VHH binders against Galectin-4 (LGALS4). Designs and how they scored, part 19

Target 1, 332 residues: Galectin-4 (LGALS4), of Bos taurus (Bovine) (q3t0d6)
Amino acid sequence: MAFVPAPGYQPTYNPTLPYHNPIPGGLRVGMSVYIQGVASEHMKRFFVNFEVGQGQGADVAFHFNPRFDGWDKVVLNSKQNGSWGQEERKMSMPFRKGAAFELVFMVMTEHFKVVVNGTPFHEFKHRIPLQMVTHLHVDGDLMLQSINFIGGQPPSNQMPMPAQAYPMPMSAQAYPSPGQYYQQQSRLPTMEGPPAFNPPVPFNGRLQGGLIVRRTIIIKGYIPPTAKSFVINFKVGSSGDVALHINPRMTEGAVVRNSFLNGSWGSEERKVSYNPFGPGQFFDLSVRCGADRFKVYANGKHLFDFSHRLSAFQRVDLVEIHGDVTLSYVQI
Short names: E, the ipSAE of ESMFold2; O, the ipSAE of OpenDDE; V2, 0.75 times the mean of E and O plus 0.25 times the DockQ between their complexes.

## First folded at step 7 (VHH; framework vhh_5c3l_4)

Design f5 (from e2 with D57E D105S; at its last look DockQ between E and O 0.77; V2 from the best seeds 0.00; counts 0 for: pae E 2.3 > 2, unsure alone 64.3 < 65)
Fold by OpenDDE, look of step 7:
Structure f5 (fold): chain B 332 residues (1-332), chain A 123 residues (1-123)
Amino acid sequence: as target 1 above (332 residues)
Amino acid sequence: QVQLQESGGGLVQPGGSLRLSCAASGFTFSNYYMSWVRQAPGKGLEVVSEISGSGGETYYADSVKGRFTISRDNAKNTLYLQMNSLKPEDTAVYYCATESYSYGSWESAFDIRGPGTQVTVSS
C-alpha cells in the first residue's frame, strides 16, 4: 500500500533539484518546514527560498543561503520588487560537506526560526507578510532526501463549513462530491497529539485516547554515527505489555520487531527489504495502527507490517523511545 | 550595473599609513556586506576585513587586527580601509569586494570586485 500522509503532514521524498513547488495551504504560523538532505562533497552554495508566487521576479520572503565558496558563511536576506534587502550573515557554518543535515524552518508570528541538526541557528524577522508566501524553492549543491510541511492544516475540528457551492457553471469537471471527500478524509491517518520538537531521549509520550485505528505516530530522528541500537515501544502503561517493539540494531544491520506480552517476548521478526536506520542518517518513521496490524513506513517507503499480537491494542497508551537516537520530531 | 572603484593605494614606508576608499554604485550599498580583500604576488585572495551593511559588525583578519580599520559611509556609498603600521607583508593589490546573489557555479567568494589598488610597503 502506498504511503498516505496524515493531514498536516505533507512529505515529499527524494525531490529533484531545483525544487520549486507550492507550499500546501500556504505558509502559516505554527508551520514547520523540514528539509533533510546531504550537502555535496564539493558544495559551494545552496539556498532555500520562501517565495511569493512563481517566476524569476518573485519576491523572496526569506532567502537562506549557505556559502562554502572560500569565505564560509550563511547569508540571509529577502528580495522585494527585484531588490535585495538588508543582508544578514552568520559566519558559523552549521553544514558540513558530504554530511547529512536536517534544516527546519519554524514559522513563528514574528520570524522564521531556523534550526539546523537540532540546534537553533537563527531567527529571521518577517519582512514580507508570511501569508503572501506561496512557494518553496530549493536549489544548489545538495541532495534532497525529503521536504516536509508540518502543521499547515487547521485542526480537523475547525473545518470551515463547506462554503455554499456557488453553482459552478456546468462544464466544470465533476469535483468529487463533498461526500466522497468526507469519505476519503475518514480514511486518512490521524495525528491526534501535539508535536514534540527535539524531544530528549529517553522519550516517553502518552497516547491520549489510546491507540486507535488510523492513528499515526510520526518519529523523525537522527542516528548518530556511533549508534549501536535504539528502541521504540508501543506500550501498555498499566501492564507493561509492549504491543510493538521496534529495535534497530546498527551493529547487526537489523530491524528487530517483537512484542512483550504477559512477561514474555514473542517471536522476533527481522525481515525487511531495506534498512533505513543507518549510522549518520536521518529517518522519518510513520507508524500507523490498522485494524489487524501496524503499518510502518520509513522515508515514505513501506518498511514492515506487524500483526497485532495484543488483541486489545487500544490499551496501548505509551510510546517509549530510548537508546542511541536523536529525535527531531515526534507526534503521537 | 554594479561598480566598485578602489583608490588610495600607493607606496609607503614600513610603519606608514594609507587610507583606501571604494566608491560603490549600481546597488543598494547599505544592504550589503562589504569586504576588503587583497592579493599579494603569487598568493591567492585573502580577506582583510569585512563590514556589515549597517556598519555594526566588523571582521578583521588576524594579520591586520589592531592595525586596520574598516568603515563605511552609506550616504556616500563609500567603503574605507584605514591602514596603519603598514608592513612589507601588507604589499598587495587591494580590492573592494562584495558578493552577488547569483546561483551559478561559484569558483570563489567576492565575485563582485573593483579593479583594485596597489599598496606597496617598502623601505
Scores: ipSAE 0.751, ipTM 0.917, lowest interface PAE 0.6, mean pLDDT 91
Fold by ESMFold2, look of step 7:
Structure f5 (fold): chain B 332 residues (1-332), chain A 123 residues (1-123)
Amino acid sequence: as target 1 above (332 residues)
Amino acid sequence: QVQLQESGGGLVQPGGSLRLSCAASGFTFSNYYMSWVRQAPGKGLEVVSEISGSGGETYYADSVKGRFTISRDNAKNTLYLQMNSLKPEDTAVYYCATESYSYGSWESAFDIRGPGTQVTVSS
C-alpha cells in the first residue's frame, strides 16, 4: 500500500525549486509548516513566503529571508500592493552553509512562531489576516528535502476543508451517504493523540485507547553526527511486552526490527532496500497499524512491514523512544 | 523609482571629521534598514554601519566603532553618517544603500545604492 496522507499531515517529499503551491485548505491557527532541507555550501539567500494568491504581484503575508550577503541576518517582512512593509531583522543566523536544517513555522492566533533546528528563533506578528494566505513559496540557495503541513484542522462550525466540493450554501443540507464516502472513511488513517513538539528523549507517549487498526504514529527526528543507535518501542506498558521494536544502528548501517514477548526476543528482521537514518540527517517516520502488520514509511518511501506477533496488539498503549536521536515532532 | 543620493564627502586630515548625508526617495524610507557601505581603492564593498527603519537599532563594523555614528531623519527621508577621528584607512567611496528583495537568483545586497561620495583622509 502506498503512503496515504491524513487531514492533519500532508507532506511533499523532495520538491524541486521553486516550490510554489497551495497550502492545503488555506492557512489556519494551529497549523505548522515543517521545511527540511540543506543550505547550499555557497548560500547567499533563500526565502519562504506565505502568499495571498499565486499571481505576479501577490501580497506576501510573511517573508522569511536568511541572508549571508552582507552581515549575516534574517530579514522578515510583508508585502502589500507591491510595497514592502516595516522591515524586521534578526542579527542571528541559525543556518549554516552546507548543513541540513529543519525550519518550522507555527501559526498562532497573533503571530507566526519560527523554530529552527528545534530552537525558537522569532515571532512575526500577523499584518495581513492569516486566513487570506493561500500559497507557500520557497526559493533560493537551498535544496528541499520535504515540506509538511501539519495540524490546523478547521473547527466544527467552519466550512470544511475540501475533500470534495460543497456546491450548495452551508444552510442547505446535502449530505450524501453513497458507498464512495463510506469506503473513503473506512480506508483513511487516523492520528488521534495531541502532537508533541520537540519532546525530550527519552520519550514516553501514551496511546489512549490502545493501538487500533489504521492508527498512525508520526515521528520526526534528527540523527546526531556521532549517533550510534536509537530505539522505538510499541509497548504494552504493564507487561513490558514489545509488539514492535525498531532499532536503527548507525554504526552497523542496519535497521533492526524485533518483538519482545513473554520475556523473550523473537526473530530479528533486518532487510531494508534503503536506510533513511543517516548521521547529521533529519528523518520523517510513519508507522501505521494494519490488521495483519505494521506498515512503515520513512521520508515518504516504504521502509518495511512487520507482521503482528502479538495477536492482542490492541493492548499496546505506550510508544517509547530512546537513544541517540533528537525529536522534533511526535504524533500518536 | 528608488533613488539615493549621497553628499558631504571631501578631503580631510587625519583626526578630522566629516558628516555624510543621503537623500532618499521613491520608497517608504522609514520601513527599511539603511546602510552605509564603502569601497576603498582596490578593495571590495564593506558594510560600515546599519540602522533600523525606526532608528532604534544601530550596528557598526569593528573598524569604525566609537568613531562613526549612523542616524536618520525619517521626516526628511535622510540618512546620515557622522565620521570622527578619521584615519587614512577610512579613505573610500561611501555609498548609501538599502538591500534588495529580488526574486529568484540573488545578486549583491548592495545593488540598491547611490552613486557614492568620495572621502579622502590624507596629510
Scores: ipSAE 0.513, ipTM 0.841, lowest interface PAE 2.3, mean pLDDT 86
ESMFold2 (binder alone), look of step 7: mean pLDDT 80; pTM 0.802

## First folded at step 8 (VHH; framework vhh_5c3l_4)

Design g1 (from e2 with T98K D105S; at its last look DockQ between E and O 0.33; V2 from the best seeds 0.00; counts 0 for: pae O 5.3 > 2)
Fold by OpenDDE, look of step 8:
Structure g1 (fold): chain B 332 residues (1-332), chain A 123 residues (1-123)
Amino acid sequence: as target 1 above (332 residues)
Amino acid sequence: QVQLQESGGGLVQPGGSLRLSCAASGFTFSNYYMSWVRQAPGKGLEVVSEISGSGGDTYYADSVKGRFTISRDNAKNTLYLQMNSLKPEDTAVYYCAKESYSYGSWESAFDIRGPGTQVTVSS
C-alpha cells in the first residue's frame, strides 16, 4: 500500500534544489515547517524564504540566511515591495559544514520561532501577515532530505472564504466532493495525540485511548554517527507486553522486529528491502495500526508489515523509545 | 550592468586619515551587503569591512577595528570608508565589493568589485 500521510502531516522527501513550492493550505498559527538536510562541505550560503506568491518580485515574509563567508552569521529579514527591511543578524552559526541539520520554523501568533538542531535560535516577528504567505523557497549550498509541513488544521468552522480563483493550473486534482471527502476521511490515518517536539530519550508516551485501527504514530529522529542501536516499543503498560518491538541495530545493519508476550520473546523478523536507519541520518517513521497488522513506513516508503501477535492490540497504551537516537518529533 | 567605482585613495603619512568612496550603479544598492576589501603587495585579498543593506549592521576586520568606519548613503548609492590612524600596513589597493546576489537569491559572494583605489601610507 502506498504511503498516505495523515491530515496535518505533509512531507516531501528528497526534494531537489531549488525548492520553490506552495505551502499546503498556507501558513497558519500552530504550523511547523521541518527542514532536514546536510550542509555542504564547502557551504557558503543557503536561504529559506517564506514568500508571498510566486516570482522573483514576490514579497518575502521571512528570509532566513546562514552565511559562511568568513564572518559566519545568520541574516534574518523581510522584503516588501522590492525593498528589504531592517536586518536582524546573529553572529552565531548553528550549522556546520558537512553536517546534518534540522531546521524548524514554528509559526506562532506574533513571530516565527526558529529552532536549529533542537535548540531555539531566534524569534522573528511577523512583518507581513502570515496568511499572505503561500510559498516556501529553499536554495543554496545544502542537500535536502525532507521538508515537512506539520500542523495547522484549519478550524472546522471557518467556511472556506471563496478562494479568489487565481487560475489554478488545470492539474489541480478535483477536490473530492464533500461527500467523497467524508468517505476518504474515514480511510485516512489519524493522529490523535499532541505532538512532542524534541523530546528527550528515553521517551515514554501514553497512547490515550489506546491503539485503535488507523491510528498513526509518527516518529522523526536522527541517528548519531556513533549509534549502536535503539528501540521503539508499542507496549501494554499494565502487563509489560510488547505488541511491537522495533530495534534498529546499526552495528548489524539490521531492523529487528519482535513481540514480547507473556514473558517471552517471539520470533524475530529481520527481512527488509532497505534500511532507513543509517548512522548520521534522519528518519521519518510512520507506524499505522491496521486491523490485522502494523504497517510501517520510513521516509514515505513502506518498510515492513508486522502482523498482530497480540490479539487485543487495543490494550497497547504506551510507546517507548530508548537507545542511541535523537528525537525531533513524536506524535502519538 | 553593475558598476562600482572607488575613489579617495592617495598617499598619507602614518597617523593620517583618508576617506574612500564607492559609487554604485546598475542594481538596487540597498538590497545588498557592501564590503571594502584590500590587497596589499604580495598578499591575498582581505575583507576590511562590511555593511548591511540598511546600514544597520557593520563589521570590521580585527586589523582595522576602531580605526576604520564603514558607512553608506543609499539615496546616493554610495559606500564610504573613513580610515583614521593609518598605518604602513594599511598600504594596499582598496576595492569596493558587492555580493553577486540579493538576499533572496543564490549566487557567489563578492563576485563584483570596482577597479580599486590605491592607498599608500608612508613617512
Scores: ipSAE 0.019, ipTM 0.478, lowest interface PAE 5.3, mean pLDDT 88
Fold by ESMFold2, look of step 8:
Structure g1 (fold): chain B 332 residues (1-332), chain A 123 residues (1-123)
Amino acid sequence: as target 1 above (332 residues)
Amino acid sequence: QVQLQESGGGLVQPGGSLRLSCAASGFTFSNYYMSWVRQAPGKGLEVVSEISGSGGDTYYADSVKGRFTISRDNAKNTLYLQMNSLKPEDTAVYYCAKESYSYGSWESAFDIRGPGTQVTVSS
């Protein structure tokens, strides 16, 4: 079955450049924009723009521009009515040519908080009301692996167009209610627990209410170049039973899956159509509990299924992650 | 239209001093970091110094640190470079510039609009 995102999780995988698309539901406080990519070996610049509207000359609420074609730095600015505003610069360069990166924009009430590879980098105060931002624009000397919009509920109860002198060319009632267009359907996979941003490893997360059908766990992380292996366990904390053990082994090039029930390991499963856990790579992993099996997607592609071996899988109440991995985001 | 006009260059003996000026117009000068960039004969561009829009932050290439001082007067839209203890290696055409917001080719990152001013340091 095709990947179906949970509410508040809006991924785009392997987008082409230039990326120039609407921000789903508009920019909102509590939203984070995760950009995974690889800086070109010959990189001079790339940019990320948070833009107002779609036309040529659209205002830029936030221009984020790493530059290697002078002194290495990041240039930050806004553009209003065709004119660039007060230029800010950070004279440190958090990107490396040829290297994978994760760039995060956290939308806060007073500013954007920028995090690069898990390290806070800069805070850029809003100069244009953030609610006016409609588009994300990314281009330059990089390859994009994913863009993901996480968090923030779409506004409800809004009318798309003004109604003052409308009856001649436009109608205030021509559209369904704004709230119905901004809400995710309840048939989608659920995310029940609080998100964890940049959690430490080892990670232990409690699944309040246990593992239920359609519950989805999202894990975004980074595999250090020297990594040998890491582990993700879906456990029954009281018994120590492991319903699903996921063990990427970078030294072997394998993704090993198993169970540990009643003090014994079951049969290993190793077949995958591709292996997303490369040294020096970022990944996003979606583990969904189905009625018959776990369904696991990596970077938006189906990776494997794992049939339930623990019949009482609802008793699974712990997600455990340890080993040679760095975590940027976990949603349980 | 962005306009930048450099002045103050000349011939000077090693150990001497010069003060360069750059008059700016056609843009909101105080919004931008400004740079002095130089080009020695047969060589590429080198960023010599950079100053923030307010003038509060200054940066220097290692080759000129301690000898050169960048400053600006935002009321007069003017950028300055005080060059002391000049060496023959400082011989170059000096340009003032802001950086371009363009991308997508292997072209100069600097928006150089003036003719530059020649600095020659010789015995």
Scores: ipSAE 0.495, ipTM 0.841, lowest interface PAE 2.4, mean pLDDT 85
ESMFold2 (binder alone), look of step 8: mean pLDDT 80; pTM 0.817

Design g2 (from e2 with D105S A109N; at its last look DockQ between E and O 0.72; V2 from the best seeds 0.00; counts 0 for: pae E 3.2 > 2, unsure alone 64.1 < 65)
Fold by OpenDDE, look of step 8:
Structure g2 (fold): chain B 332 residues (1-332), chain A 123 residues (1-123)
Amino acid sequence: as target 1 above (332 residues)
Amino acid sequence: QVQLQESGGGLVQPGGSLRLSCAASGFTFSNYYMSWVRQAPGKGLEVVSEISGSGGDTYYADSVKGRFTISRDNAKNTLYLQMNSLKPEDTAVYYCATESYSYGSWESNFDIRGPGTQVTVSS
């Protein structure tokens, strides 16, 4: 089955540079933009622009520009009507040449909050209304692993204004009947819990309402280069039963899955077509609870299924993460 | 068009002082960090000092710290560099400079600069 992101979770994996794409649904307060990548070993500069429209002449609500060209600095600015505004500089460089990084822009009411590798870096006050921002532009001396727009669910009541139908040529693609749209919405994964940003490890999150069909748990993290192993458990808190145990073992190059029920471990599963858990790598894990199995995706690709061994999987009410992992985002 | 024009250079004895000025035009001067950079014969471009648009933040190379003072008058669109206790090693062409914002091709550092003014420190 193809990876289907939950509403409010919109990743693009391995985007090419320049990245210049629309922001899904526009910028909204509460939205976070995650950029994971690697700074070039010979990096001079790169930039991230939040732009009003598309094109070189577009206004820039927020220009974020690390520069390795002498006195290392990060330049921050805006552009309106072809003119750059008051330049801000941070005379500190949170990026390293050749190193992986996570850059997060949190859209707050009054400012962009910039977080680099889990550390707050700067707050940039809004100079252009957020509602006008439509595009994200990334370019420069970096490699992108992923760009992810998280949050900003339109209030349920705002019917998406019909995108002005650019006259797509009349190929009669049958408008799915309103009924098919409703049926498709019913099949979408749901994210029920509040997000946790850069939670410490060990992480213990409570699944309010328990594990239900279609519930999706998202875990974004980084595997340190020296990491040996870490664990993700979907656990019944009251009994200690583990419905799903995921154990990436970097030393073995394995992704071990199992259950711990009634005081005993089950049969171990190890087979995977690829291993997303390499030292020094970011991962984006999506665990979806199905009726008869867990479906697990990594970086937008199917990783494994795990059949329910605990029949009453609804009793699962705890997600625990421990070991050699750095967490950037967890939503349960 | 952005224009920068340096003045105030000259020949001075070691221990002497000079005050450089830079007249800026063609852009909102107060919005930009401004820099003094210098190039000695046979050497690369060296940043001497930087100042924020408001003038609230100043930075100095270690080689000039305590001797040079950068300042600006935004009402006059003018950048200044007071150079005291000059040394022979300060001999260089001094440029008033800022950096443009570019898309795609990264230009050299301080791609916006004046023609420079010669400072020579010699006995």
Scores: ipSAE 0.709, ipTM 0.894, lowest interface PAE 0.7, mean pLDDT 92
Fold by ESMFold2, look of step 8:
Structure g2 (fold): chain B 332 residues (1-332), chain A 123 residues (1-123)
Amino acid sequence: as target 1 above (332 residues)
Amino acid sequence: QVQLQESGGGLVQPGGSLRLSCAASGFTFSNYYMSWVRQAPGKGLEVVSEISGSGGDTYYADSVKGRFTISRDNAKNTLYLQMNSLKPEDTAVYYCATESYSYGSWESNFDIRGPGTQVTVSS
């Protein structure tokens, strides 16, 4: 079963090391790079490079390098014409050996903003024009769980070529160019509301226009080690009906789904092929509204379907998240 | 070609002092944090002190705080370590070093270092 990502959300799940790939559409202001991984139990170092090209001796616009093989620190630098620039160091270590982490690089006009596990860590001023960056390179003493490029759309108005039609690529596996990809967004899963970065819990988000077929809700979060349970509800605000109730219960090791219609809970559904909601773990949840069911993926892998019990599911206009969870990103 | 050369080691009595020097060439010295690293007989490398490229930030291992002073002269491309109140446990080969930017190496994070200078504290 194929996973189709929402526009402006371009994940790679369980990539192998080294990860050394083009940044889709190049680096742009407003883009964020989300890296979820696990630091090795005996980590010495890993790095993340934003590189100009992929060849031997490529310039490095931003080198981000946590180190445990001396005093704990993060080393930050750039490399131009074969020479490293002025070294910056943060004498604090936001990573723990053996622990899961979420590392975010937000591309701002004047600098990269680095956030680790939801906490701002450092701002690194651009030394090389950010538009020259073409590749992301990650390697070292870690396990990668996901890399995700989010946001950073090129201007869409008044482009030279009309967006409605063009020939298919020569191969079935080829994708359009980054500009052509954005021109095709009307045929892809849609997300109507603005993204929320590190929103507080409890979270309440309005679904303008309600749930329509193909609408996709993205929720990225973290399960605290002491978490007992949390809830995601897809609700009709006017009636209080809950079309889909998702209740991960860490103490029971269960992912409970149900509905709450006309003042009554329906039958619980509990079967899942795996449980992504472990203590101390990050997750990436995709909930898509299909014509006959919700289709739910976690970390790019199908988790469950939930058949519509509310026939008028278009009336669902609220996403509610509460309980023992920390949110890093919600897109409605 | 990057070169680091230590000097100033020797035999001293407990409570004595030594000043180590390290001449650097082949790289933009002022861009890099520099370290003094020591290796006692039969032991691994221990970072003794670090100094930022500008010289504005200095760091010391707990075992040497208050006794050792790191400094640098960027005009002369030279790193220094003033060692006072020396103790027998300070006996080691002392290296000036910069940390490698390499990854995946299991040999050492200080692959850019000099040949070292012996410091022996004994009576």
Scores: ipSAE 0.365, ipTM 0.766, lowest interface PAE 3.2, mean pLDDT 85
ESMFold2 (binder alone), look of step 8: mean pLDDT 80; pTM 0.804

Design g3 (from e2 with D105S A109D; at its last look DockQ between E and O 0.79; V2 from the best seeds 0.00; counts 0 for: pae E 3.2 > 2, unsure alone 64.4 < 65)
Fold by ESMFold2, look of step 8:
Structure g3 (fold): chain B 332 residues (1-332), chain A 123 residues (1-123)
Amino acid sequence: as target 1 above (332 residues)
Amino acid sequence: QVQLQESGGGLVQPGGSLRLSCAASGFTFSNYYMSWVRQAPGKGLEVVSEISGSGGDTYYADSVKGRFTISRDNAKNTLYLQMNSLKPEDTAVYYCATESYSYGSWESDFDIRGPGTQVTVSS
């Protein structure tokens, strides 16, 4: 089965450059844009633009432009009616040539907050009303691995954006409260719990209501270059049973899965077609509970299935993450 | 049309001083970081100094720190470089410049610059 993202989590994987596409539902306070990529070995510049429209000469609400041509710096500005505004620069370069990165734009009421590799970098005050922004544009000396739009509320009593690369559920046309939009389509994956941004490791998150069919858990993280191993457990807190144990082992190059039921480990499962947990790499993991099995995708590609061994999987109420990993986003 | 015009270069003995000026027109000068860039014989362009649009932040190449001072007068749309304790290795054409926002339009980092002014430091 093909990967179907839950509402409020809208990824594009392995896009080509230039990336120039609508922002699903328009830009909103509380939305975050996650960009994972690799800076070119011979990088001079790349940019990320938040644009008003797509046409030639479109206004740019926020231009984010790392430069390695001269002194290393990041240039930040806006463009209105063909004219650049007051230039801001940061004489600090958070990107390294040839290295993987995660670049996050968090849309706040008064500014964009920019985070690079988990470290706050800069705040850029809005100069153009953020509601005017319709498109994201990325180009330059990089390779894109993913672009993901997370969070924010669709406009109430407005027409949804046309169907594009980031489809929304058809049930959004029935207009109850925003939270109710995501519960009308019974066949779509769900994300029920609160998001956690840059949570510490070890992480423990409660699955309120337990693990139900179509519930999807999203884990975005980073594998330190010296990492040896980390663990993700889907656990019954009261008994200590582990319905699904995911153990990437960087020293072995393996992704080990198992269960721990009634005090004993089951049979290990190790077969994968690729390993997304490389040293120095970012990953995007989606774990969906199906009726018969867990279905796990990494970076938009199917990684493995794991048949339910705990038949009462609804009792799973805890997600536990520990070991050699840094977390940027967890949605339960 | 954007125009940058340098002046103040010339021949100076080692240890001497010069003050370069750059008149700017055709754009909102106070919005832009401005730079002095030089091209010495046998070398490519080197950023000598930069200054923020407000004038609040200044930056210098290691080779000129403590000897050169960049400044600007936004009311007059003028950029300055005070050069003291000049050395023969400071001999170059000096350009007043700012950077473009485009990706890859030019091979130079400074695609908006004046015609330059020659500074020659010779005993």
Scores: ipSAE 0.375, ipTM 0.776, lowest interface PAE 3.2, mean pLDDT 85
Fold by OpenDDE, look of step 8:
Structure g3 (fold): chain B 332 residues (1-332), chain A 123 residues (1-123)
Amino acid sequence: as target 1 above (332 residues)
Amino acid sequence: QVQLQESGGGLVQPGGSLRLSCAASGFTFSNYYMSWVRQAPGKGLEVVSEISGSGGDTYYADSVKGRFTISRDNAKNTLYLQMNSLKPEDTAVYYCATESYSYGSWESDFDIRGPGTQVTVSS
């Protein structure tokens, strides 16, 4: 089955540079933009622009620009009507040449909050209304692993105003019956819990309401270069039963799956077509609870299925993460 | 078009003082960090000092710290560098400089510069 992102979770994996694409649904307060990549070994500059429209003449609501020229610095600015505004500089460089990085822009009411590798870096006050921002532009001396727009779900009640149907010529493409749209919405994965940003490890998150069909758990993290192993458990807190145990073992190059039920480990599963858990790598894990199995995706690709061994999987109420991993985002 | 023009350079004895000026035009001067950079014979471009648009933040190379003072008059679109206790090693062409915003390929550091003014410190 193809990876289907949950509403409010919109990743693009391995985008090419320049990246110049629309922001899905526009910028909204509460949205976070995750950029994972690697700074070039010979990096001079790169930039991230939040732009009003598309094109070289577009206004720039927020220009984020690390520079390794002269004194290392990060330049921050905006552009309106072809003119750059008051320049801000941070005379500290949170990026390293040749190193992986995570850059997060959190859209707040009054400012962009910039977080680099889990550390708050700067707050940039809005100079252009957020509602006007439509595009994200990334270019420069970097490689991109992923760009992810998280959050900003329109309040459920705002039915998208029907895009004024430009009169497409009447080829009778059968309007999918309103029933088919409802059926498709019913099949989408759901994210139920609040997000955790850069939670410490060990992580213990409670699944309020328990594990239900279509519930999707998202785990974004980084595997340190020296990492040996880490564990993700979907656990019944009251009994200690583990419905799903995921254990990436970097030393073995393995992704071990199992269950621990009634005081005993089950049969170990190891077969995978690829291993997304390499030292020094970012990963984006999506665990979806199905009716008869877990479906696990990594970086937008199917990784493995795990049949339910705990029949009452709804009893699962805890996600536990421990070991050699750095977490950037967890939503359970 | 952005234009920068340095003045105030000259020959001075060790321990002497000079004041450099830079006239800026063609952009909103107060919005930009401005820098003094220098190039000594046979050496690369070296940042000497930087100042924020408002003038509230100043930075100095270790080699000039305590001797040089950067300032600006935004009403006059002018950047200054007061150089005291000059040393022979301060001999260089001094440039008033800023950096452009560009898309794509990054050009040389401080791509916006004046023609420079020669400072020679010699006995």
Scores: ipSAE 0.734, ipTM 0.904, lowest interface PAE 0.7, mean pLDDT 92
ESMFold2 (binder alone), look of step 8: mean pLDDT 79; pTM 0.796

